VH-VL binders against q960a1r229to459. Designs and how they scored, part 9

Target 1, 231 residues: q960a1r229to459
Amino acid sequence: LKGDRIELLLPKNIDQFKKFKKDRTVISSGLITRFVSTRNPKEFSQKWISTKYVKEFNEITVNKDSVVVGAALNIQKMADTLTSSLSINIGKEIDSFIQKFSSPQIANFATWTGAIISGAKSSLSVSDLLILFNVLDAKLTLLNNSGELTQVAIEEFAEKKLFATHTIVNAIFSRSLTGFLFCLKLGETSEQDSTNFNFAALVGNQVSRIFVGLGGQPKRLTSLEVHIDAL
Short names: E, the ipSAE of ESMFold2; O, the ipSAE of OpenDDE; V2, 0.75 times the mean of E and O plus 0.25 times the DockQ between their complexes.

## First folded at step 1 (VH-VL)

Design s7 (framework fv_socazolimab)
Fold by ESMFold2-Fast, scan of step 1:
Structure s7 (fold): chain C 231 residues (1-231), chain A 118 residues (1-118), chain B 109 residues (1-109)
Amino acid sequence: as target 1 above (231 residues)
Amino acid sequence: EVQLVESGAEVKKPGSSVKVSCKASGYTFSSYAISWVRQAPGQGLEWMGGIIPIFDTANYAQKFQGRVTITADESTSTAYMELSSLRSEDTAVYYCAREGLWYAFDIWGQGTTVTVSS
Amino acid sequence: QSALTQPASVSGSLGQSVTISCTGSSSDVGGYDYVSWYQQHPGKAPNLMIYEVSKRSGVSNRFSGSKSGNTASLTISGLQAEDEADYYCSSYAGSYTYVFGGGTKLTVL
């Protein structure tokens, strides 16, 4: 009741977001829904800014060579977009893999950006969405605190911990990706077999992308890629 | 057409409470904040408080804290302002206004006259 | 303890320009670029003229806004009889709160 009032800003476009971001904590659509449903301000900082209503963060653009997915969209909308815009073989595996790690309730509720950032921050947990973005060679458009836009590879975003200094605007996927996508998630909570890991491979005609997750960031298996590409 | 329609004029006795309603139409109610602004006869505009319906979060001007309560009902697209412990100085026209542009009120209700008399 | 300081009245003749000031502090006008201006004719609700200091809300380009430090200004050029009204400034004051100025009565001579 007493104490500092919660300040939550709801910018409607990227220019307003740039002006008001300042020292405010960025929240995704999923966190907003939780905030409304629990009505428990104790779990949140006093100064927040939402991406939920920013026009540019809610846009989907399908170009000849790329597909762009806005940062405020949920996991299911992202998956549907990729499935319909990428090759059939890649799209089928994306849909299958998402179903294995995210329930319909989670996929329709949580933003893909929240899942990516959570995965990038963790040193102990395996992140299924992060490895999927890694194998698909996703690029992220980022906004820094000075209002500048840059584009980085998903691997660079995670390696440099850019989530600490930047806001994700959108993800960009190449429509030129070809070949077979294979994703695997394995995990046991038993002491006898306590292995947790995931694996993703895109095996194409010219290049292969192969990753394994053992906790934290997925590791790229470059030596295996060179060997397979030589076949 | 985007509009805000306020409830009818009220005559109240000192010490009572008044609750004014503001019904929104022509836009997505939960997406825009609504503020309450009053104007005493021959005086200027005075911001009382506002609500962000989607978050059910209300903020009040210091002068009105403890006496004013602003609420919203998304099912009826209606915002409410309740002012308690009425005094003669609370005689005013009470407006609701939508924040349709960044930190600016683009749509206003027609105003509700509240008269506090003994 | 309100708010923003405006002159109680200003006057100008037809075709001239007039400027109305709105002075606050670093916690409102000086701290944010969110000053808006409202026109109110007798017996009517206010109408938004200017927002974000200088942006017009579909009104004539005769209306312009500016800000320097803790003071925002509304300038009306080419004064017309219809411009005679009360003008209010408002500023975002942080934590989703707002403050209004005391209002200025514009008389067109």
Scores: ipSAE 0.000, ipTM 0.423, lowest interface PAE 16.0, mean pLDDT 82

Design s8 (framework fv_socazolimab)
Fold by ESMFold2-Fast, scan of step 1:
Structure s8 (fold): chain C 231 residues (1-231), chain A 123 residues (1-123), chain B 109 residues (1-109)
Amino acid sequence: as target 1 above (231 residues)
Amino acid sequence: EVQLVESGAEVKKPGSSVKVSCKASGGTFSSYAISWVRQAPGQGLEWMGGIIPIFGTANYAQKFQGRVTITADESTSTAYMELSSLRSEDTAVYYCARDTYYYDSSGYPLDYWGQGTTVTVSS
Amino acid sequence: QSALTQPASVSGSLGQSVTISCTGSSSDVGGYDYVSWYQQHPGKAPNLMIYEVSKRSGVSNRFSGSKSGNTASLTISGLQAEDEADYYCSSYAGSYTWVFGGGTKLTVL
């Protein structure tokens, strides 16, 4: 330290967050603040802003046609919300898949936004949460540095690297999704293993969504969707 | 009209295997899952396992893991349940039943049942 | 033997009401709104009566379902002779598994 206090702001709502964000580094959990506090202060920003207590980032809204999950919620709370709000088949597979890649210890403290951003930044490993959001056709509400809100598809967020210029406010899932959800992970012993693959398919009565993760962004398997929809 | 028609009654020796078939008609076989449920004489219903034919994915109740195999043949719209290492307590009526895996307000009920196949294990 | 607890038997008089309970845990009945009720007459396959806790499968409005915490209930009002049967509850238990109750024999006096 330089003999000065590390500044950590804890805004209570989105308007305070917009006002105080400025040049501050966004923190979603206590883990990164503990990590950086044990390192050379010049390697990291000493101006921090937390999403943890922002009302709008902790909200869950279940509407007739959609489910909205706030950005500061942990992976388990997100999973519980989706399992109780989407169809039984989709919910059952979400529950099963998350249990495979996220232990209770991790799921109860890590935010889903941290996992999504980490997955979107990586070109080396596959991301189980990212492929899940792709197959579910998730939309993200984003806040830019000018205080404007926009909505983008998860695929666009990752492709355009919008995590560098935007803060995630929430994720939006359609309750109109129907069919069988099936998720697989191959090579579970290491996320950095080059043989590691994941796969997610949602097969419905009218439309199918099929993705494969080979490292980096999941790929949509359009030809396979056509064959499945013909059954 | 949806119907599930099961194979005929069987009498088996202890230690042998039995394979029961369930032929679906009137509906799209690949769009639904099939569960197998048994009932021993004077006892309750017991879920054994189920299969989602389009994925080839089967799940089994822990009690039957290692002894039961559930398969499906989409070309004949037929599901099969094979139970090995038969014991006298496996004497039961075996039902196949359709479960509704597609989302609508109905989710997960067993809405159509086969007539039941009586399997008797005796020496 | 079953994971869900039901009374072995219940009885009621013609025209009266009876309630059958089905008790599980937070990993089945308490954790999901996916409780079904089945009616079985002697020598017949089960028939779906109620699904998703309270929805009727085309049966009479004399049949109703409810849930409080880890306990689901089937209530039959205006008892008729043909209601005499075995009743089974079932709940989703996660990971594509179902669990049945032990069953309840209803006697109509």
Scores: ipSAE 0.000, ipTM 0.388, lowest interface PAE 21.8, mean pLDDT 79

Design s9 (framework fv_socazolimab; at its last look DockQ between E and O 0.03; V2 from the best seeds 0.00; counts 0 for: pae E 15.6 > 2, unsure alone 65.6 < 75, placed apart)
Fold by OpenDDE, look of step 2:
Structure s9 (fold): chain C 231 residues (1-231), chain A 124 residues (1-124), chain B 109 residues (1-109)
Amino acid sequence: as target 1 above (231 residues)
Amino acid sequence: EVQLVESGAEVKKPGSSVKVSCKASGGTFSNYAISWVRQAPGQGLEWMGGIIPIFGTANYAQKFQGRVTITADESTSTAYMELSSLRSEDTAVYYCARETYYEIWGSYTYFDYWGQGTTVTVSS
Amino acid sequence: QSALTQPASVSGSLGQSVTISCTGSSSDVGGYNYVSWYQQHPGKAPNLMIYDVSKRSGVSNRFSGSKSGNTASLTISGLQAEDEADYYCSSYTSSSTLVFGGGTKLTVL
């Protein structure tokens, strides 16, 4: 579209966001600037909306049993929050894993939401954050087109491709997780932001959680979990 | 390392058009906003407009609306700025600049990478 | 759109501190935390110094940014000779555009 001015709105709270979202395209924060899919893909809107200043999208809430991370927060802030809020054995591994995840620039400026969505949308991409969310059994608070908030498991989000119809508001992590977290990332080079393979295992919890990422949605290794839990 | 390389100096007559190119290398192109900023001799910086290539839509300063066209070619990682109906007052160095990070989605805020500048001289 | 207001020039001695102000309105500087500062030496492209009001872009700790109301400020401490340059502030606007200040010439005495 040549010569057309882009209108970008910066709502400051979720109520404003809901109102603005009705006739605007949401730009999801993340590694890559992406539109949240609209109901009418053939229609291009010059009206954009950002989550950058939405209060609820920028909040960190540490509860007794859970930690909530707003969707607009960068990867590093999310990681730092989890590192400090979860058990030491889990948190340390998260910190270590994120340090290997990408360049500091990406970690500091890209949102975790973008990374999650990018991972969920691509069958080829191996998302480190996506596997992390899966192994931690993260929940997502989603805003639908009707303005309703719902919570879903990260697995459901990816499986049902809810990124096409919903906006992520925040992620919820359990602080009750116990055990040891192990995360592995394999890439072509140590400086490469791309991942060819990743693996995550939470063992010593009530139920072990083990995932492997080869592209697209991480796959849960249930048989291995059962085996390990029997040891 | 990200680099922006602009096209060479231009000398134009009043009423004509000029099209300046900005080729990006060393990083991704499609998802980063490219803006054009000009600076007349001895004057300050003036934002003209910008584009996020993947969106294919440009945003312009009101002053240049209707006279400037900013485009991007993702296949060549090149952004373009075309200014029509040139006047003597359009004599300036024209810079392309890219946002450092994804701070403002679909907007133009700050630029860490700059082209070397293209001198455009408008004279009769 | 009108430019943000900066002093035309400021000066300071070596080792001193100087502050450059950038005054806008509630539709730009005062409305958003998207203020950035650029340093420009003669014949060179601008260099990003500060973004998001106070975040340094790989520059010395001598440079700091702040904002109060509709006025953003760039403070340069421990002035050095190489700091002599033009400085520009910029801000995102409610019209989804970017606006620059008029620029400030910093002279190091």
Scores: ipSAE 0.012, ipTM 0.512, lowest interface PAE 9.0, mean pLDDT 84
Fold by ESMFold2, look of step 2:
Structure s9 (fold): chain C 231 residues (1-231), chain A 124 residues (1-124), chain B 109 residues (1-109)
Amino acid sequence: as target 1 above (231 residues)
Amino acid sequence: EVQLVESGAEVKKPGSSVKVSCKASGGTFSNYAISWVRQAPGQGLEWMGGIIPIFGTANYAQKFQGRVTITADESTSTAYMELSSLRSEDTAVYYCARETYYEIWGSYTYFDYWGQGTTVTVSS
Amino acid sequence: QSALTQPASVSGSLGQSVTISCTGSSSDVGGYNYVSWYQQHPGKAPNLMIYDVSKRSGVSNRFSGSKSGNTASLTISGLQAEDEADYYCSSYTSSSTLVFGGGTKLTVL
């Protein structure tokens, strides 16, 4: 009934994050972190911990065969990284798709992890970023409550509801992906930012990946993949 | 203290290529974008493209796509810009600059350190 | 033509204040998009003065940045002879490329 007073920790590296994470709500939003950090309550009724300033969550690592993007990056920074690090045909489509995602203001302040978690939680909405991660066969590095790191496919993250028990540390994308990426987004005729349907296909890779978003988790169209690969 | 030092002035003929180097010292090289910006005599600044050395992949302005190649060598902390098929209108000063992405208060880009500039003259 | 529009020239007398504008689309300047300002003296490389509305460390307090709607502004107060230079704004465009404004020549009278 009364306003909440939030204690927010701002760890600077993963060792500090692991040490102080226990019993705190993890905040991945740069905008929320900024607003909370500007308040000076005398006593706290809730305990939060931010990923925003953790060094390892803000890192970008390009290996020979992969690109690793930290969990605290905003959507625009992640998109720019993937565009510059993946093949031209894939990168151009990512850039085009993100321009239709939402306003540049939102893309420059919202984290990709916030968007992924929101999409993974929803049984009704169609998530543009979640379908992009599925078509690119993204892997997530997760930190459990015991401080252990594991890697899972994006599909498993949503299917097993790992957002409830794990913190996303980074996403991993293969630089060996080949072929042509095609993404389609359709919204309400009266709304510019909502999506009723999306579709993503990576064709010409070793195995095509084709997904459709009709509400809830993107559905993989394996029968269509086999047909396309046979042509 | 971060310092960017570019290679010396060049005089080139039309149709040839030029490669300008930009050596960074006194700071981190691999994690910061190195951009190339040119300025024709009496004209404004024009972004050509950039590279983040740790990623190895360059982005180019549309005007220069196909004519410019930007590379980086992490072991020597040096970025390179090569412009091919030179024309008289490519006569300009070519700057390298370090581009920073700052995320605490939002996403924005600025050029916090600049090379001294390399004059490239294209003449018959 | 740059997507960021600056006046070609601005003049002011010693001790006065001048303001240089940088106007773009809502996706280039408006909202949370940030504009940087650079000073360039003849024969020298540009120098970063303002990133967004914040002054770079070591830059005189006479320089300040602001935004209103789709226009970013650089204000120079207490105008001095050494402020005579070219001034450029810069931002990311909606196409995720970097652009500079056309530049503004400041003449100190």
Scores: ipSAE 0.000, ipTM 0.393, lowest interface PAE 15.6, mean pLDDT 76
Fold by ESMFold2-Fast, scan of step 1:
Structure s9 (fold): chain C 231 residues (1-231), chain A 124 residues (1-124), chain B 109 residues (1-109)
Amino acid sequence: as target 1 above (231 residues)
Amino acid sequence: EVQLVESGAEVKKPGSSVKVSCKASGGTFSNYAISWVRQAPGQGLEWMGGIIPIFGTANYAQKFQGRVTITADESTSTAYMELSSLRSEDTAVYYCARETYYEIWGSYTYFDYWGQGTTVTVSS
Amino acid sequence: QSALTQPASVSGSLGQSVTISCTGSSSDVGGYNYVSWYQQHPGKAPNLMIYDVSKRSGVSNRFSGSKSGNTASLTISGLQAEDEADYYCSSYTSSSTLVFGGGTKLTVL
């Protein structure tokens, strides 16, 4: 009690999570495992709430038309799920791109959710995972402070900074994605923008999705997409 | 402008302890990890440990486990490194370095900014 | 665990190219994509030059990073006198710690 700086709640289901979330900071199961293993567990100094035992944050569901990846899963589990569930060509490009921006150590403990939020918050650096979600037309299931679940496009989540008011529960990817995926990460930083460059394009029989990252949130090349979609 | 400013030089007796501070300015302190790296005269760089301020969680290199304590105070944007049971071999320049998160949940990229270094001399 | 292996010194003539290697194992360099490189001039703090294959803003295009298996390399082309410095590589380990290379002193002849 005296001098105890740790308050970590471990809800057992989504209803308890909704009830206990309040002003508490959300922490993933992978992060809990890492930090609990330290010699100084009492260095957590705020109110925290775990996703570890809440099924919706930890499950993978492969449906006929979609893949659902829980928010507490690490980058590698997400990549493996998408590689096995989406078309072979798209899956191979996802795997190759992730290997270019995330080491195996990072991919095996860092959550995709943390990486997405970090990318959405940044105004200066590019985010490789965020551009990948953009080109794949990812949807996020969000929980607001009133306990309501909503689904939004990744582009809307980033543009409206919904990470400030919502908790990510899972990501949803369409299994109907077809065509050719190309992702690029250039390691050079410009003197002018002080940022790396990244690019992602999904082209094929469906509408094209093309994004470029020069710092901050990826920019959608809508003029090209409007031309392709126009009829 | 991002800047890390370390406390001044220290001269200590063997068996005592030293606490070095590192004040961050020009950026959001809580979004970064802070590491401590030392360099003995004429020697290479040696990582001692680091802290993630938003979690208050510190990790240490095996060599320093039990002798080093790294803490952070978010209200003052200051990280601290305390090394106990000082020996002559601890004479070194001690640097703090900011590690930019790939994500705030414990992913890191690199040390983008370094403090000027604090010289700690352990006299015999 | 010992430091990553770098040559103690390398030398090159003005205008030529040199390459500095950084060798580890599958538990660090070989297992992780992010190897960072730091330049240190006498009496000064290290400065980030390269992270992975990316350059820090303001770093000359003469500097480039690469990796093959358990060895990362820093290549400096068109050597200038101001490149004379100590260079250190750094990598994460399988135990979630960080390790530096032993350092390489570059002499520009």
Scores: ipSAE 0.006, ipTM 0.451, lowest interface PAE 9.9, mean pLDDT 79
ESMFold2 (binder alone), look of step 2: mean pLDDT 84; pTM 0.888

Design x1 (framework fv_axatilimab)
Fold by ESMFold2-Fast, scan of step 1:
Structure x1 (fold): chain C 231 residues (1-231), chain A 122 residues (1-122), chain B 107 residues (1-107)
Amino acid sequence: as target 1 above (231 residues)
Amino acid sequence: EVTLKESGPALVKPTQTLTLTCTFSGFSLSTSGVGVGWIRQPPGKALEWLANIYWDDDKYYNPSLKNRLTISKDTSKNQVVLTMTNMDPVDTATYYCAHSYYDSSGYYFDYWGQGTMVTVSS
Amino acid sequence: DIQMTQSPSSLSASVGDRVTITCLASQGISNYLAWYQQKPGKAPKLLIYAASTLQSGVPSRFSGSGSGTDYTLTISSLQPEDFATYYCQQYNSYPLTFGGGTKVEIK
């Protein structure tokens, strides 16, 4: 009865997760994360690690200045958290935009982490969740292969392809965000070969953030931001 | 709705380079977890894996074919291209491309093209 | 390279028979094993992955079992459409390797 069977590891907290992850690259697939060799990231592994029961990946923390959303939470739970903790105008637009690119069935099932990684990896597709994170100046808490935690801006995460070497622990949003949020999506998401684009603008009292998605990573329109902020 | 179709020359002369194109629909190679592989089968013989390419442009080759293989993708055209140099009559086979998806169960070939027969002869 | 050995290389069976095909890996493959069915002139079709998980649309008479180095494909009651060649494939490590195939022929 011995045999070389698949072992599923179920860590209960981040310290156990760090221990199980040591010296291995972790590839996330839904609720199951697979261990692979760091010397060869595509070599198959007998060890599987689930993020489903890790306390820190399932937490929501609303602080005075920030909102922290755990990596294992679904898109709808993230949206509900942001809507209730950010300004009412920003929250309403977040909810409205998410409903345009994610059905209630998908939003209640899919993790925001999965959607963000998928969007950051794509060189062709326009990602609505990624542009939303860009316009909101989201930061990610990442865990590296040495067990160290670091925070990076969403733009840096995508640009440096940190999804290949790091595990997302949570997303951090500022509660100091102010202004008017406007998001737009054009094209049919149900058509596989469709080309579409998206746009997101947060027009603040002093600083604006403006992005356009034409395929791949959203582009920041810094010249337009400077002109609007001067008004 | 996943479909793949191989195309390329039916006849190749010894020492020439073979170029095969896999055109697909029902999935995108920009989607995390997706890959496409090439497998061949000489007449009356077993299946032999040649190469894989994944969504993140990772490439894997069968070492028994030495440095004869190159795999590339054009995600805008939904195509994967395999080139094989210095063709020999022993390389006569049906060449297949196949879809693979990395999930909790690993990489396996869930959908295959119909195959294209390549004969190497003078 | 992991060598995959299938037994038997061929067998003759009648409709309604229970058919068993064995696949032996030269080293442990942690259930990263797939089974394919190939009919003459056709592309292979996935039947089973992860040693025992049935692909959607595949009849329940097909089942897979095993662990470590030893794996088995079973057809509980052979049907006319099941006469084909069956291949196992490991995907535990590169290069990916296939068994030599088992041809299931009519008596």
Scores: ipSAE 0.000, ipTM 0.407, lowest interface PAE 18.0, mean pLDDT 81

Design x10 (framework fv_axatilimab)
Fold by ESMFold2-Fast, scan of step 1:
Structure x10 (fold): chain C 231 residues (1-231), chain A 122 residues (1-122), chain B 107 residues (1-107)
Amino acid sequence: as target 1 above (231 residues)
Amino acid sequence: EVTLKESGPALVKPTQTLTLTCTFSGFSLSTSGMGVGWIRQPPGKALEWLANIYWDDDKYYNPSLKNRLTISKDTSKNQVVLTMTNMDPVDTATYYCAHTEDYYGSGSFDYWGQGTMVTVSS
Amino acid sequence: DIQMTQSPSSLSASVGDRVTITCLASQSIYSWLAWYQQKPGKAPKLLIYDASSLESGVPSRFSGSGSGTDYTLTISSLQPEDFATYYCQQYNSYPWTFGGGTKVEIK
């Protein structure tokens, strides 16, 4: 609750969160993701805001055409939601891929939001969750500093570095995705260093999405997509 | 157009309970983010915040008066009621109700009632 | 609780003068501050919210500034209708608290 120096604020919905957030530090429900004040980074805040009890950040909604996953949910809840809501072949691959980069202990504790932001910030390492969101054409609902909600593609979020100015509210996935999903994580180990590589491809009817991670943001292989779609 | 109006007794005897009603129009407490607060002002003195109630029935009280205050709403009548027990002459003041909002860029009282004077005397 | 200290408690100024009123919070309130004007016998009127945002319909001679613990209300050119008591209010944390008020008298 309340400590000697820190008071934890527990907003119950997005309207209360907007009011409490303004220029304050935000703590995700798992305490994995933390944001500092944007206006005065040299001032330490006595007040912290938890996303744990914000209804909209904990929302799981399965609609006819889309599935919505709240920002405060852990990786495993996100994976379970996607595997049960998307096609069998896509869901099976999502579950398999997540098991390769996140242990059950980590997946049941860490938020997907923390992993996405970490991946988007990195210029050197590959991000398995980020490439998964890229291949699935994920959209993010973002809250800006003026309290406005907007929806952006995951690629735009990373390219424009929107993690610096926006709070993620949820991720939206299309239930119209069809085809076969294939994801690969490969680590090459040497005596001095280790390099990671990842790859994700969704091959469907007349449309393919193909990404490769060699360091930094996943790169879309648009020329290869065009050739495969022509087959 | 938002309007609020306070109603209640003008005179209260020491130890009695005060009940004030705020009747409003131009917004609803069924609307997300909407709230109503109560503020008082003794003659010639500063403003003192008493309590807030919000659309989701979330309530906040001034800790110095918490044991004496109850705030409630009736959304169908567009009314908020404040009850204060064990009145004392020091509680003599003008009581205001005012509109507030529980979302980004809000928290101030943007529309106020005219105020109702409550005198506590024998 | 967050204490809000206003200074000065009262002042007298001539029409056309630049008037400044200060509000000091006992701890940081992150711009969660409003300024009100109260004329004798009337309810307070919101002038400024979020420390520096001018409420609709309020004359541009009113402005607010500040951050952290220190806030200022400025009236750039005092008018006769500005005779009033001014209050700051923090809404960073409950209980919400008001300053003691600053009475502005015009001669």
Scores: ipSAE 0.000, ipTM 0.429, lowest interface PAE 14.4, mean pLDDT 81

